# VHH binders against o26223, part 103

Target 1, 191 residues: o26223
Amino acid sequence: MKLLWTSQHIKVTVHIDGKVSKMDVLEAIKTRRSIRKYQDREVPEELIDKILDAAMCGPSAVDERPWHFIVVRNREMLEKIPEVHPYGAMVKDAPVAIIVCCDSSLEKIPGFWVQDCSIASQNILLAAHSLGLGAVWTGVYPLEDRVEGIRRLFSIPEHVIPFSVIPLGYPAENPGTRDLFDPDRIHLEKW

## First folded at step 6 (VHH)

Design u15 (framework vhh_7aqx_2)
Fold by ESMFold2-Fast, scan of step 6:
Structure u15 (fold): chain B 191 residues (1-191), chain A 125 residues (1-125)
Amino acid sequence: as target 1 above (191 residues)
Amino acid sequence: QVQLQESGGGLVQAGGSLRLSCTTSGLTFSTYAFSWFRQAPGEEREFVGAISYSGGSTDYADSVKGRFTISRDNAKNTFYLQMNSLKTEDTAVYYCAAQDHTETWYLSDRGYDYWGQGTQVTVSS
């Protein structure tokens, strides 16, 4: 939809109907892998906007949609994330990271914000993959030290809970796909 | 080392059919999207068709749509281009190409990770 034909090169220069992927949904789900190595290449703001639009389209308990997002491109800030998140070492090498947050003032049903923010995080990963980017979900909640570290680093108010940090960029690694289907985990009619 | 090797090219009469194969080695076949490109003498290389990682999505250049079909066989690490109702304008060197973990298979031919050496297809009138 968004490609322009040329004699030598096919260019991605037209965004006709908002469709950003040539990959079908099942393909995106089955081939998405955690990517922790990124090219030294900027991610256009337009792609981040598309990813966040997709993140906000997830189902949410009683439609509370408690998610907020912090987009971090500042190199100095990205370099500080590993100081408060031990498993976030790859974040400093990413061109951008998204912090998924829950605004507790928007919560309508107690406890379901965890599922809501998990859904938003997964949609970010799938949308990034469908757009030719790589990403990885690094956990923040429910690890108390990480929650408070990220809160302080990004001046997040106390009624807002940082849930995940997702670095993303153009991939510089290519992990193989996995065949994870296990029929022994499927029970018909009863356990 | 990763290799892509085309086969199945040759001379065919207008209205006829050919099936091109691209055999791959040294890569995890199921993680790659595959495409066919072609180049006529004195012309630039152009996109012909593509198939996604899962095989669930395919796309084609307008000039070949309805006549050509791309497919893949993961068990044989091979993908194909079935060319029907061939026209003299289809005469070109056909190249297979592999691209990993990206939806941008329709970007420039320079965006692909691996290429075959090309196979000649000549369609006579």
Scores: ipSAE 0.000, ipTM 0.109, lowest interface PAE 18.2, mean pLDDT 82
Fold by OpenDDE, second read of step 7:
Structure u15 (fold): chain B 191 residues (1-191), chain A 125 residues (1-125)
Amino acid sequence: as target 1 above (191 residues)
Amino acid sequence: QVQLQESGGGLVQAGGSLRLSCTTSGLTFSTYAFSWFRQAPGEEREFVGAISYSGGSTDYADSVKGRFTISRDNAKNTFYLQMNSLKTEDTAVYYCAAQDHTETWYLSDRGYDYWGQGTQVTVSS
């Protein structure tokens, strides 16, 4: 039975008018794109709170929940992030950025914090998208220069590891649609 | 000097097909996203569609979705707008536009680095 994946063109209706149309989870996942251009428009605190709430809803190893979040709105600080993060140029143009960090003192099993923070980061992206915002995951960890750069810039303690910087804003670009489904990556029962 | 030049415009009957080409010079073709816009008389310029620099992403205005297809040929420094099932309301001057180093594009006629001069497409009833 060839599952005719009818590419239902999920119309990403970017509702400009603040009415957060409820995007279903599959739609959010399938239509999410990295957004690197933002409108000159502030993101309401309420939306950030919702995004952070979503960020904290992901699973973590033995429920260790090692994540912390720095919310950055200060223009000067946003403008400094690209200085220590070469691929974070868009951060300076964003009205807000979230820095996802791990508190190593909360880690119960070594090494799983990367997965935990990844899940948190992805939830931020999905939540942002569902709320009509654009975001991009700019990786910090495991690149030492970026880790230390962000650490110094935000006076992050040694036991806390910056993991990702995620600028957010109302999208000023459309990344278009793409199909990432690859049946060759699916193995049934065995490799 | 960077140049974008549209071709393939003309008169076509409703229901017909037309293929526009935009030939570029003076830029690194592979690093640019490309878009098509159109402007009807008395109307604002509107987004028609776009293709990312990698060619892995495309987008279309709702009015042309399912009828129009954008593609690119890096070897020829040319990208295309295949227009099928043309309607009278598709009558406009069609413009090609280029934006550097992005997987994304502007939906407005702002923010593009380069523009073509436009080609007239007329769809008769």
Scores: ipSAE 0.000, ipTM 0.277, lowest interface PAE 12.3, mean pLDDT 88

Design u16 (framework vhh_7aqx_2)
Fold by ESMFold2-Fast, scan of step 6:
Structure u16 (fold): chain B 191 residues (1-191), chain A 125 residues (1-125)
Amino acid sequence: as target 1 above (191 residues)
Amino acid sequence: QVQLQESGGGLVQAGGSLRLSCTTSGLTFSTYAFSWFRQAPGEEREFVGAISYSGGSTDYADSVKGRFTISRDNAKNTFYLQMNSLKTEDTAVYYCAAQDHTENWYLSDRGYDYWGQGTQVTVSS
């Protein structure tokens, strides 16, 4: 067990690099980028709690809210993720990763948990960005080898499905904002 | 219009060295990550090496690790593949590729936005 804060941290208010984020929702959505390079800095537990709170606030089919989350800080475990996820090499260098899972026992309608867990994953990315962190969604479901690899590595029960692995940390890269608006993909009144 | 153009290919003896260049235009060079791929006749295109947009990290295929080095020169809008200890199995058309920092969550670092036309490398025994 490791403490994430010292007596110098303000317990009531958390400041990121001495700054309070002033990002509105549209700015957060438009400027969020996948971040795969992280500083060698611990992420405070308070920020992880805020991110997970945001993750659970997404809409859910029939309000089934099937998501469970595994927070991984153990360096040895993070270093093993690339062994079972071919494109998760960046995870080994992250200070923390969140594994988004579906508890199938909470499922009320077959198949909609995928949308629910996608919404939770995107909320994690947006919340991390708004808090001055960087993150990236690495896909697990529906790739059977990745699902079973992650399940075995983290002792996940058979009724729980690992959906995504999201490493996060203070960014060590700064990709620019993308200009992706394409009016040809918008159809007014009819196709 | 974005363009990538390879140069530096040609014929070389086994054990020799060759340096490929990829000159870019129409993109903001400093915001792009770059890679080299190759394709031998009758085979699929395979990854060779990559360099991040910052130049701070590189990645290589196991078959070329220790022999090939990728680098970039932001002032010249050009990136390179230094190929040492060449083998006959390295004979292929070499392609340069560019990706804006990708949002691809499926294969993460393998999505490429722009490709060059290719340059032939032939390694004789």
Scores: ipSAE 0.230, ipTM 0.654, lowest interface PAE 2.5, mean pLDDT 85
Fold by OpenDDE, second read of step 7:
Structure u16 (fold): chain B 191 residues (1-191), chain A 125 residues (1-125)
Amino acid sequence: as target 1 above (191 residues)
Amino acid sequence: QVQLQESGGGLVQAGGSLRLSCTTSGLTFSTYAFSWFRQAPGEEREFVGAISYSGGSTDYADSVKGRFTISRDNAKNTFYLQMNSLKTEDTAVYYCAAQDHTENWYLSDRGYDYWGQGTQVTVSS
């Protein structure tokens, strides 16, 4: 294995044996960036399946697993999402988007679904990154206009709450790496 | 056996142009994304640019944006690097690389499946 550096500080790995190493979880977390530009390249269904599998592996309050996922590949629908999501402009350029939703009827205790769906959303981002895709979390909940906009577009039942829209694709940008570690945010034993 | 072979390198004066070609064999050309890299003496190999499997997307290093263009010809199993307005700092060995369509250009752990041997580009003042 030979490591090469790009001008953008991207490590390029040359695999002599043809084997592709998997990204470890810490690397995935550390190197993940929001990607808002995508290649003209289809995302295989297999990758989406893996991402969704990862999305469903997170913990949830009392194991309520309230999440549902809408996978959107339809070009027309993708193009309509920015109309109801002001910060979702990149969705129209993505080959696919995942809408994370909560089925409120599955809640065992109130309010924890936000955490549950957040975990699912983050797992989508990390899984996507580890699989060579770029993604970005575009928040829907708790903004009512976005919630209702997405609800109407996708005919989502009233008891189901759209939580996030996550466009995915092969990255057409490299935001670079950043260090977000802040020791001032760490408190030992007490504040 | 998969092979990538660069051609078109040489000596050129600053401000001049060169067109590099990378001819491929042994792979399904249409399913690969392709990239160009370069390595100057004493420097690390750096990304120059890339083109998607469909040819619909390209990306370039900031240092070459507006000057370099990548294209591909599926019928010839060849992709190209058009280099205009060459500068002395563009002097390097240029490498072509191929990545399967299931891989990502920018993933460090995915890497590239195949590489050329490189071609020397020298830009004189």
Scores: ipSAE 0.000, ipTM 0.266, lowest interface PAE 12.0, mean pLDDT 87

Design u17 (framework vhh_7aqx_2)
Fold by ESMFold2-Fast, scan of step 6:
Structure u17 (fold): chain B 191 residues (1-191), chain A 125 residues (1-125)
Amino acid sequence: as target 1 above (191 residues)
Amino acid sequence: QVQLQESGGGLVQAGGSLRLSCTTSGLTFSTYAFSWFRQAPGEEREFVGAISYSGGSTDYADSVKGRFTISRDNAKNTFYLQMNSLKTEDTAVYYCAAEDHTEKWYLSDRGYDYWGQGTQVTVSS
């Protein structure tokens, strides 16, 4: 008989289709995949609220927290996104999308808003996955045509920069597990 | 340059078997999910079967379940459709498709579908 002492894990309990599942943080990070096919099924507002709460809990440069979010459920608006984002075709098939934006008036240190909005975007992906949803990050910034296209579609002010469009829904695909650990990228003590 | 090329089509008698192959080039094979579609004369293109990115799951159209098997060989950059107990209704041009399941950002932050040119399967009575 052997007893192994391991480090504590943070456990997340979620409700999926009336059932309860548990996923620790490392499991969530390692099993999250980009999901581009969604069930024809609405996502409850409660889950979107939980996802956005998690998004706002990320670290930001000098705690500037410059992020704003647009929640899009309107089918006509979702169908227009591929017209200004050529690699966002899956957005029209999603029940909902979140647009992550930077309000430049909240910026305390120039340029770090990109990292801040990246952190918020990744937290949306992880939170969605932990809640039994699938999502994908479609890039907007720094591609000026996409930035201006999204700005016009959603009446975004000039001082606000759309950063990413993240469609999400209940997954209609299962891409499976990845094995990406590469020890050649790890340097001990010095380069 | 991404290319998908079907092979193994032809004429076969009802009750017979045929194996289609789809050889790929210009893509990282292990990061793609693969599927087969078919199109009969005068009909819309229909789904036949799919194999996941990991190879851990497969799906089939109800009309082919139990008769057709999809598989992949990552070492050969090739995936297959084994067709058994063929029926005249299986007569169609068969197309292979590759669906990008990578964690791409920027240029390919959506899934791209690549298609082969098709291979004719004719099942005679």
Scores: ipSAE 0.024, ipTM 0.433, lowest interface PAE 6.2, mean pLDDT 85
Fold by OpenDDE, second read of step 7:
Structure u17 (fold): chain B 191 residues (1-191), chain A 125 residues (1-125)
Amino acid sequence: as target 1 above (191 residues)
Amino acid sequence: QVQLQESGGGLVQAGGSLRLSCTTSGLTFSTYAFSWFRQAPGEEREFVGAISYSGGSTDYADSVKGRFTISRDNAKNTFYLQMNSLKTEDTAVYYCAAEDHTEKWYLSDRGYDYWGQGTQVTVSS
């Protein structure tokens, strides 16, 4: 058993057998941070599977489940992602990245796929965090240059739209905790 | 160019108070959450506290809870760290940091978008 992350509120422990300490949902949500620095440590496949399972558990419009996931571990490919994603420099330093995509042929109602893939992406972030990993959502869609860049790089079919690139790894930074609660954004019964 | 500049540091006796300021320029102040960090010699940089973009919420390290308070003044593009009941272990270089409130589509390799240069706080016994 190894302590990988210590914060003011969270201790993340990873077992040698791949098991991790559990984090409750609210804690995961509140303490999640974008992590852009990663340890020189491989992420076990089991953790990726759990993350992907979580990614597919979100709701989707009329249950269309339009998402696909590309898991990238190849160093050469990871190193190429920043070439087409100007703000994705950290991807090259991650041991793995997940590319969330939409298969437009699976859409039952047009346009809701953005929400569907957003939910999937957020679930990836939360699941990663709960498992002692750090991740960051690097936006691809709707920026055409990034969409096409990722599409070409990974030979993604035209009917499939890359949505986000999410590098993952064991955290090599601790950005601390924050509370973004804003009561001014809450309206009771009416605006 | 975005700049964060700490001020108000110095020497203070244990039990005393000090107020740090972080003045920002070049960014949309109202869209940023702000944090304070500190680093003692030979130690890692540690989180001290944060304030939400609206100022409606704050968070503090356990070691400073009840003693430190963070506030912000949007009109002055400045946020503050009020430090009361200071202890010798509070001695450190204090850094202010800024982070966009929203999840980013543009990223830096840093956890925060911008950092100050730091200000020394020394608490004597």
Scores: ipSAE 0.000, ipTM 0.210, lowest interface PAE 12.8, mean pLDDT 87

Design u18 (framework vhh_7aqx_2)
Fold by ESMFold2-Fast, scan of step 6:
Structure u18 (fold): chain B 191 residues (1-191), chain A 125 residues (1-125)
Amino acid sequence: as target 1 above (191 residues)
Amino acid sequence: QVQLQESGGGLVQAGGSLRLSCTTSGLTFSTYAFSWFRQAPGEEREFVGAISYSGGSTDYADSVKGRFTISRDNAKNTFYLQMNSLKTEDTAVYYCAAQDHTERWYLSDSGYDYWGQGTQVTVSS
């Protein structure tokens, strides 16, 4: 930004750096699909930072914001995830994965951390999609074996609960759009 | 209510060909990816081939590349495994499997949602 004086008014020059995203919020929500096949192409750190910023903007119960995130790019670590998560096979083919965790010491109201981490997970999926990436939520909590497997694999402390593993990358598949609107699930004023 | 049913197995001589079919019911065929697996006596179940929900991508085990071809027919809710240049080591029970390309964050049954009952393929020398 450069500020210039001209008469009684201030002339401001702004340099805007960045890509223009043309996907509106409703389009992003309606067209986001689970992506399990990825190009052999690295995801820039700046895009991961934007995704994590979006994840932390979600609402949380009593504003507790209990989420922590582990970013995994190490191929050997990604290849070990299927050993403790049976549906993590696609993770070995992803350039990066985000593990969404709850720090239970930040919890202000019991049990709502699940909803908080669900919101963070969905924001990751939507943000990734809006940036031209594909991602999929693979479930960890409340499956005890997966929780403890992921905890051990990534040296997660006992007071921290791994919630989801989200591999992401540039898509190598393009699923068709789904029309899921069902008016029979909408009740006006009463059940 | 979802069913996968294999057909086309049987006895064939080495060097021969067979086409397996997997007919599906109770699912929206176009949203599913499909795979073939096989299991020989005393061996573990092994991957044979896969086709994406769009049909635009196929993958094969190294042991069958160039000999087997997977394909799908959305109008018939059926997918196929064309097996050419059959070898005695191809003798196995062949299973078809379906993986929903929908928004599931939790899956069961080893990453595949539905499995067929299996069909025997026996290749004689």
Scores: ipSAE 0.016, ipTM 0.428, lowest interface PAE 6.7, mean pLDDT 84
Fold by OpenDDE, second read of step 7:
Structure u18 (fold): chain B 191 residues (1-191), chain A 125 residues (1-125)
Amino acid sequence: as target 1 above (191 residues)
Amino acid sequence: QVQLQESGGGLVQAGGSLRLSCTTSGLTFSTYAFSWFRQAPGEEREFVGAISYSGGSTDYADSVKGRFTISRDNAKNTFYLQMNSLKTEDTAVYYCAAQDHTERWYLSDSGYDYWGQGTQVTVSS
């Protein structure tokens, strides 16, 4: 297997038959990195739509699909997010952020919404990466101060729980790839 | 139905210039990155150059850098390959290609969503 570089320095897998596929799911997963620096460049709405589509394709408990998404492009609002999210400093530098939320009224069984929104969040990251964007998952839930901060800032109803803030943009950094495989975390048949 | 159609090919003397056009239909032009490829007889298809969806980025093969320029006209759903200082080794069938990944493109002849039929460029000595 041959590796090629795209204009964005994204690793592209070239199959032995000479065919180069678009970034496949495994490649996206393996090569994704948290990106916290962004170019002064707008993200087209079409890309956001694709990302959100991906976000909604994940499974959810009993198909409850409890997620909502706030797309934030307003500069003032983006700049305010770090005020309530100490580790969200990069959000102010991003051209857009997606806030993943849970509508608790959509839960069919309690507690699984965290997994549901996590899947949605991860899909956002993977989709973004596959599209040549950089993103980072900044956790909101379960930290009460962050939850309430984001809630107030965006006037989110009480029954809706902000879960994550994901800034997105064209990457202005290249942290490289890393191997996170750990065979010690794999147990066969039993612990 | 998506279509890409090359035009502007022909016979030109070495040192001359030629401008190729690729007219597209059936796709959202503004969201696509576009590339030019070429294939000489007996050779593999090779990357010539590309332009991002925004037009803000371009890339060229080393063999054509400084001589070829790619541009796009969103209003006409057309992108171009301006070829200057042509050499005999530039003789090939030139193909235009489209990729629906906005600000990205592939340097390989695979991975693109749509291709033109090609136009012959012949550079004589």
Scores: ipSAE 0.008, ipTM 0.331, lowest interface PAE 9.9, mean pLDDT 88

Design u19 (framework vhh_7aqx_2)
Fold by OpenDDE, second read of step 7:
Structure u19 (fold): chain B 191 residues (1-191), chain A 125 residues (1-125)
Amino acid sequence: as target 1 above (191 residues)
Amino acid sequence: QVQLQESGGGLVQAGGSLRLSCTTSGLTFSTYAFSWFRQAPGEEREFVGAISYSGGSTDYADSVKGRFTISRDNAKNTFYLQMNSLKTEDTAVYYCAAEDRTESWYLSDRGYDYWGQGTQVTVSS
């Protein structure tokens, strides 16, 4: 890992080793954190493609794959998202955001789309982290105001439900690791 | 071919103002951070200020804070240095510079990727 100084005295972490050793899945899961501060650095399209590929690899109910993704790079649009998403303030600072949506017309079994889109969203987070990016899941569904706000902002059809907004960027913070293991949440054979 | 071209320099009296422009071509403007430097006679080139790729952040040398402002216009592939309350010590050749913020392979110890040819700013007493 090489630290470079930008013209703004921003430490840019260049993961030179990113090509050498891919983060294993358990490491990705365990070390992932919500990142809400981003570097002055664009995210290459190639990385977004990889992230979206990962997003579409998750299971879905009866293989319904109801998800759609809006990739947002337009600065004006990114800056507008916090207006309809009070907890999405960091989106305006991100170089890119992915909006995960459900096309209800693709739903085969009612209600499972939430799980499907959640899996997709989580895969986005994990993929991003494994690629050296930071991301955060900002929930849209099921809060009606946020759903409708995002819908209007992006002209999303009525049969399509915005589910989450995930800003991404190279991380400008390191919140550290957490140990979230709780043995009290594990039950053997029965409750 | 990438080109950076400064304009707007000239002679100005102390207390006056100038606006420098740096017009860019041949690069994806939106992915670059931009900076201004200056070099006075007999002095080393010094950092004046910078603006992030998004335009959301700026940084300035202490010597120009509160007097100089950097902005960018993506539609025009141009960024600016507004210089107010100019002092004689601001006399220098001013250079614009560009740093690609797209991918790590563009980030090196070399510093900025592209430089302008410079424009003379002279502040008289």
Scores: ipSAE 0.015, ipTM 0.330, lowest interface PAE 7.6, mean pLDDT 87
Fold by ESMFold2-Fast, scan of step 6:
Structure u19 (fold): chain B 191 residues (1-191), chain A 125 residues (1-125)
Amino acid sequence: as target 1 above (191 residues)
Amino acid sequence: QVQLQESGGGLVQAGGSLRLSCTTSGLTFSTYAFSWFRQAPGEEREFVGAISYSGGSTDYADSVKGRFTISRDNAKNTFYLQMNSLKTEDTAVYYCAAEDRTESWYLSDRGYDYWGQGTQVTVSS
């Protein structure tokens, strides 16, 4: 009925070659993948509460913390998102989506809300992964058509900017891991 | 490690034909789906055509259906875009792409991990 406010150390149980592994922070960061296929299974409210708690714990420019969140579970509303987001087709198949928004009235330093909402979005993805869920960041800002489409669809007021739409659920796919470490992008002491 | 390299672009008269090739290295070719995109100056990149992992299905943008054909040759680690009945509106830089699971928040429904550098196609009247 209500989003549950909790504070606890989160451990994720992952099956690796039939064995159980507990995920630490570095493992969560390195193994998180965008998930676009979801099981036909509800996500408990308690897990959404934990994810949103994590989202609000990110660093913020001058600690302005301008983020607001809309939790969407209504199937008819989820099915309308692809009509205003050309690359959001998977949202219609998700059991829930989180819309990350900026309340511009909370902004203390101009323009840094974009980084703030990016941090919140990434924390949602990492927290979801750590809890055994899958999610994907579908970009809204700074694409004006997507911003206005999402604003209209969810009755978002003029001073609030929709930043991202993040569908999530229990994963129905396993893309595996990526090895992206590139030492050519690391410069010691100077360029 | 993974590289995609386009070839076959150039100047052609309206009504003519070109065949673009995309040669890949550093990936297991048979496990990837492949696509072509194009970008005209001042415009966003647009989808042109795609071929599935098995080669059993293809998809095309409405603007090129019936004129363009995508194909793949797993033995050569290469895929192609055959462009027929070219129009001046087809003038663009053409990019090949390899589809795996991607972390793109912009093209959030697409699994494209790797891109070529692009090849210019210019169609004169």
Scores: ipSAE 0.352, ipTM 0.741, lowest interface PAE 1.8, mean pLDDT 86

